VHH binders against von Willebrand factor A domain-containing protein 7 (VWA7). Designs and how they scored, part 3

Target 1, 194 residues: von Willebrand factor A domain-containing protein 7 (VWA7), of Bos taurus (Bovine) (q0v8j4r314to507)
Amino acid sequence: ASSLSFVLDTTGSMGEEINAAKIQARHIVEQRRGTPMEPTQYVLVPFHDPGFGPVFTTSDPDSFWQQLNEMHALGGGDEPEMCLSALELALLHTPPLSDIFVFTDASPKDAFLTNRVESLTQERRCRVTFLVTEDPSRAQGRARREVLSPLRFEPYEAVALASGGEVIFTEDQYIQDVAAIVGDSIADLVTLPL

## First folded at step 9 (VHH; from n1 with S102P)

Design q5
Fold by ESMFold2, fold request of step 15:
Structure q5 (fold): chain B 194 residues (1-194), chain A 120 residues (1-120)
Amino acid sequence: as target 1 above (194 residues)
Amino acid sequence: QLQLVESGGGLVQPGGSLRLSCAASGFTFSDYAMAWVRQPHGKGLEYIAYISTGGGKTYYSDSVKGRFTISRDNAKNTLYLQMNSLKPEDTAMYYCAKERTPGWYRFDIKGQGTQVTVSS
């Protein structure tokens, strides 16, 4: 079983990331239409401060594309977000043996869920790949006296490792190209269950 | 009133050592992770070291790893930075910082800092 599952940060700075998700979705759908590899369902879980969800699921690629096209950035920046809560929800609605893609520019505020999400990725046998448009070494926050720790992304790294996926840090200007490359790689690696 | 007061800076020759202190008051010190950051003159902030609430987890940036040691004494509400093998590039204003919300890894500077100058 396979799905195309996206966990998407919808803060105001995420315009490029939303477009990258659309490009990746189009690549996967176009490559697999009418084949045994075609996704059996599509999952989308948005998140933004203070909330996350709702989950959107469909078996119709046209409905999925329409839902993505209606997606708009809602405001914000690199403020902490409810990313792990959204990912947990996505894992509960994603078929086993699937890849899940997370798009964000922010560290999580719900890091207490890290162990829970790690366990869920292993039970569901899903691989989680994070595409993060932020420099993890950046120390200066928005306020003059605010400091950002490079440790703020450890929860994503732990989940990625536990699931067999990875965390990719990139720039806004490159995210669409990176998403396309990752999408092509996933399409090449997907197999039917034995 | 939340307060962090850095001390222990000064002028030191390359290869020397210095120990910084950060006295904390106005909050339950043992409930919060702490960090040391520095700002070279005319440059941005650099995150250099972290210590968890009980001291069981530490982190160091590559620029100071192996030379600096962060520690805390929760009974005295004090954070420390032992700095060995000092180099000219360690010259900066040093600040301690308190984690704003536990687990978010975002920190606030509250003090005036203490200047460390490493030169011949």
Scores: ipSAE 0.603, ipTM 0.851, lowest interface PAE 1.2, mean pLDDT 84
Fold by ESMFold2, fold request of step 15:
Structure q5 (fold): chain B 194 residues (1-194), chain A 120 residues (1-120)
Amino acid sequence: as target 1 above (194 residues)
Amino acid sequence: QLQLVESGGGLVQPGGSLRLSCAASGFTFSDYAMAWVRQPHGKGLEYIAYISTGGGKTYYSDSVKGRFTISRDNAKNTLYLQMNSLKPEDTAMYYCAKERTPGWYRFDIKGQGTQVTVSS
C-alpha cells in the first residue's frame, strides 16, 4: 500500500506552501481513487528551526486533513532549517514505494545528513520531490553584507536524484499552481511494486 | 579583529587578465570555505566563485566559468581570483567573503573590495 508523506517547513513565510500541500494532497487522493495507488496511509512531519517533528501518521484521511488544517506558519524566514532531519524521520515512517513531498523556502542546516538520507531513500525505495519557494541564484541575504550561495540547495538536489525525484524551484505566488501540476504528473505515473 | 583585505583590481582592456588577492586575518582561514562576489555599479551582489576549506571543491557561476579560477593558499591565509578573458560586463567591485557557518553556504563580506574596470 502507498502513502502520502509530507515534510512541511512551518517557518513564518510558508502560508502559501502549506496551502499548496493541502491542494496537492487532495489532488493526489482524487487522481488515485479506485486504483492500486490510492493512499492507505498519510505521514506528516513538520519542521521549524530549531526542531523538527513530531511525526504524525494516520490511515484516516479526515484525521490527516484536520492535522494539515491546524498547521500555520510560525515566523522565521529564509534561515537554514532542519529539513533533512525531518525528511529522515518521514522516511523511517513511510511505507516502501511511496512518494514524499517536501515544502520549504530554506536551505538545510543539517546537510551532513545528505548521504544518510540518500541511502534511506534507496533502501525504502521512496521518491522524494522538493518544492522550494526560493530562487537558488539569489545572492543577497537578509543582512546587507550576507551572501547566499546557489550551492545551498545541493543537498536537496542530491537526495532528489538518488530517489528518482526532483527539486522544483518556484516563486511564492506560483507555489499552489506548481504543486497542482506536480501532483498531476506524479499521480498519472504507474509504478510496479517490487 | 577579523579582516579581509581585497587587492589587485584596476583598469584593464577587454581580453586582458587580472589576479585579485584577499588577505585574511583574525580567524583560522583554513577552517572556512571562501567565495568571491561582485557588485556592478547600481546593481545587486553577484555570487561568482567558491572554494572549499582544502581547495578540493570549487564552483563558478555561468558568467565566469572557464575564464576565472579561484584558489587559496592556506599557509599564507590568502584567497585568489585569476580573471582571464575579461569583458566589459565584468566591471564591478569585487569582494571576498568568508563562510559564516561551515556547510551552510552563507557568506559574509568583510572588506572594502577592489574595483575592476574593463574598458577600451
Scores: ipSAE 0.585, ipTM 0.845, lowest interface PAE 1.2, mean pLDDT 84
Fold by ESMFold2, fold request of step 15:
Structure q5 (fold): chain B 194 residues (1-194), chain A 120 residues (1-120)
Amino acid sequence: as target 1 above (194 residues)
Amino acid sequence: QLQLVESGGGLVQPGGSLRLSCAASGFTFSDYAMAWVRQPHGKGLEYIAYISTGGGKTYYSDSVKGRFTISRDNAKNTLYLQMNSLKPEDTAMYYCAKERTPGWYRFDIKGQGTQVTVSS
């Protein structure tokens, strides 16, 4: 892949998602620095309720790391977010044949974009992996009479399937460890041209 | 004015059947996905079945799949749950729930529910 692209939920609790993205990015950047496999472009798209973006793109790994350092998460709930809108922006700015990583604890409010995003992943040949810090089987919402459907993450599963990626559900306390393992796996799976 | 009224519960022996109804009023019923949820005494909510606005998509939890059938009649503003091969584990208060915002898969319980008790 020629880009390291992150779509980050900035309303996540205590910045675990942002820190996981930093760990993954730092590992890949340092391992690839000065080699033919070094990412040529870095893309970052934050999202939150009610908005998403702006997109940040750079060819300089130090600028990318600085931008990540300046990201701050506001602790919050599991409100639906504009995740697919942010992912669309990332896809439009990510070079083809790249991996995109999405970090969130929320289901999307913009599921109407699912088909559009699926098409973009296939057109751009980008693989999308979601790291989700939420239990999809949790039925009890914040209010006593609110019910959460396990189907609420179906848009993420559809995009992941279409792109050849996956949706990984984990707990807040493990997301940094999972992100590190996923980052190592992606780096090790790159096939060099002969 | 928005109301959901569950009915059709009762006492039934294991292996029996019941059909639950949910009468909807105060909103355009056909614009919203609907769900059935249940709450066993002293336990949390369990999401058990879903049906899309036109009825073209359904979902069932593993605990009821193959035994329960969700359906809707948009002309009568009524949601149904056909429950077959009932087990003691199905004993619970049953609620219908309306999707709050289309496409968000978050639902609201509005009624008092209907009790289903499966016992010898």
Scores: ipSAE 0.604, ipTM 0.853, lowest interface PAE 1.1, mean pLDDT 84
Fold by ESMFold2 at other seeds, look of step 11:
Structure q5 (fold): chain B 194 residues (1-194), chain A 120 residues (1-120)
Amino acid sequence: as target 1 above (194 residues)
Amino acid sequence: QLQLVESGGGLVQPGGSLRLSCAASGFTFSDYAMAWVRQPHGKGLEYIAYISTGGGKTYYSDSVKGRFTISRDNAKNTLYLQMNSLKPEDTAMYYCAKERTPGWYRFDIKGQGTQVTVSS
């Protein structure tokens, strides 16, 4: 792939997710160094309720690292968030045959875009992998009588499947370790255990 | 007023069956997805089953799949849960829940629930 693209949730602290994105990029770049698949372009699309974007693109990895390091929380909006809108924007600015990584702790409020984004991943031939720092089985919401459905993440599963990627759920404290493992797995051809 | 009234709970032996009902009023029932959740005494909420507005999509947790059936009658504004092959682990307070915002898969419990107790 000619680009490494990140779609990052900026609601609240981005420290663990920013570090995970940096670790992921380092693993992919080092594994692809000196090959045709070494990234030559970097794309970053933040999202935050109610907005998403702007797109940041660069061919300079140092500029990309600086952009990531200077990100900070934009503060609270509603959960869920505009994740699929940000991903669509990333797909439009990412060269074909690229890997796109989405880091979020929230389900999407723009799930009506799911089919459009699926089609776009296939049209652009981009692989989309989601790293989600939330427990999909958690039923208890913020309020005592609020309930969360595990179905809230189905749009991410659908997009990942259509693109040849995956959705990985983890906790904030493990996201960096998981990102490293995913980076190694994506850099190598992934095979099933069987 | 928006209301959800659960009923149909009771004491049953293992292997038995119960049918829960949830009577809805004060909103357009057919516009909202519905869910069943349960809470065993002293434990957290467990998401059990989901049904879409027209009934065309359902979901069941692994703990109840194959034994429980969610259904709805939009003409009667009523949600149902048929529970078969009941186990002691199914003992809990059962609540129906209404989707807050269509498509966000977040639900609100509005009723007092109905107790299901599975014991010899």
Scores: ipSAE 0.630, ipTM 0.862, lowest interface PAE 0.8, mean pLDDT 83
Fold by ESMFold2 at other seeds, look of step 9:
Structure q5 (fold): chain B 194 residues (1-194), chain A 120 residues (1-120)
Amino acid sequence: as target 1 above (194 residues)
Amino acid sequence: QLQLVESGGGLVQPGGSLRLSCAASGFTFSDYAMAWVRQPHGKGLEYIAYISTGGGKTYYSDSVKGRFTISRDNAKNTLYLQMNSLKPEDTAMYYCAKERTPGWYRFDIKGQGTQVTVSS
């Protein structure tokens, strides 16, 4: 059994991450409909400041699509975000040998979970791919005297590496196109033994 | 009162060396990761180096890697940047920055900086 599992940052100002997840889900579902590779479970975990969840799980692709369509970008919140907590929750509800896709514009504030999440990806044999709408080299923070390190995304890189996935950095305007390309590529790979 | 005081800047020829210092006070220096950042005149901030609380992890931007060395002395509450093989493009105001929350990799500039000018 396989899952299509999404971890979505709901703090984006125009909902770019949510729209990219919808596009990727459409590509995967359409490519696999009526085949042995059709996902048997769907998992959705939103995250935002100050929290994450709840997890949404269904075996019905129409219910999953409806849940995605009803999500709204919230904007605001404390940055960085609770991404690794949401990913942990998704891993606990995702069957083994599945792909999990994470959409975010922010670094994690729960980086202390990195080793636990790495271990969980390996125990569950799940591949985690991050789509990040932020330039990791951007040094200027919100405040004039605040500075951002490119190291802020190392937790995502560590988790991706441990799981056999990747971190893809892109711009807001391109994330939907990137999500479609990643969805097509990953759909071909999800059914192969690792 | 939190204070970071940068010093050690000056005028040097290309190929020369400088050692910058950052004296910290008003907080427990050893509890926080530290960074060096620079701002060329009329340009944005550039993140150039990082050091963890105990000094066990460091990072350098590609623009300075192999030429600059970050270090710290927790007993003296002082951060250092050894700058070798200086180039004209290293000309900038240099600031040390304190990590706001451990593990978030977000830093605050608190001092006035120290000017490094590589010319002639």
Scores: ipSAE 0.634, ipTM 0.860, lowest interface PAE 1.0, mean pLDDT 84
Fold by ESMFold2 at other seeds, look of step 12:
Structure q5 (fold): chain B 194 residues (1-194), chain A 120 residues (1-120)
Amino acid sequence: as target 1 above (194 residues)
Amino acid sequence: QLQLVESGGGLVQPGGSLRLSCAASGFTFSDYAMAWVRQPHGKGLEYIAYISTGGGKTYYSDSVKGRFTISRDNAKNTLYLQMNSLKPEDTAMYYCAKERTPGWYRFDIKGQGTQVTVSS
């Protein structure tokens, strides 16, 4: 079995994360259609502050596409979000040997889950790739006296490393192109015997 | 009332050393990670050093690594920055900052800072 699993930050500006996920899904589905590698399950877990979920699971690509089309960006900027909680839900509902893609513009507020999520990626044998539209070197927060540490993205780096995936930082305007390239290359790799 | 008071700045020659202190009050100091940040005149904030609640994890920016040492004394509610091999580009206002929420790596400046000037 194989799955196309997305964890989507719905607080991103102008819906670019949602559109990148749609583009990646179309690339993967079209490349695998009619082959043994065609996804048999689709998983979608949105997140935002203060919540995450619900998990959406289907075997029907049209239902999956409809669910993606119904999502709208909620705004909220770069404040910490419940990303790792959403990722945990996705891991629990994703078949083994699958790729999970996380789209976000914010660091997590649930970093205490990092070790648990690392272990779960290895137990489930899933590879987690993060696409992040935030400059990790930015030190100035939104408030004049707020300071951002580059360590704020360590949880994503740790989960990606443990799972054999990666964290990709890019600008908002390029995330759709990056998602398409990542989706094509990872789709070729995720179906290889391990 | 939560307070952070920086001290120990001054004028030093290149290659010199200086030790900054940050006195904390109005919160349980040992429960929070702390950071040092600096702002050169007319420039943006630079995140330079971090220390965890018990001192077991530290981080330094590339610009200060090997020259600066962050430390804390939880019994005295005080954060320190030992600065060695000082350079003119270290000239800045230095602030200590308190992590707002444990594990978020977002920090708040609360004091007026202490000026460090490195010049012959």
Scores: ipSAE 0.621, ipTM 0.851, lowest interface PAE 0.9, mean pLDDT 84

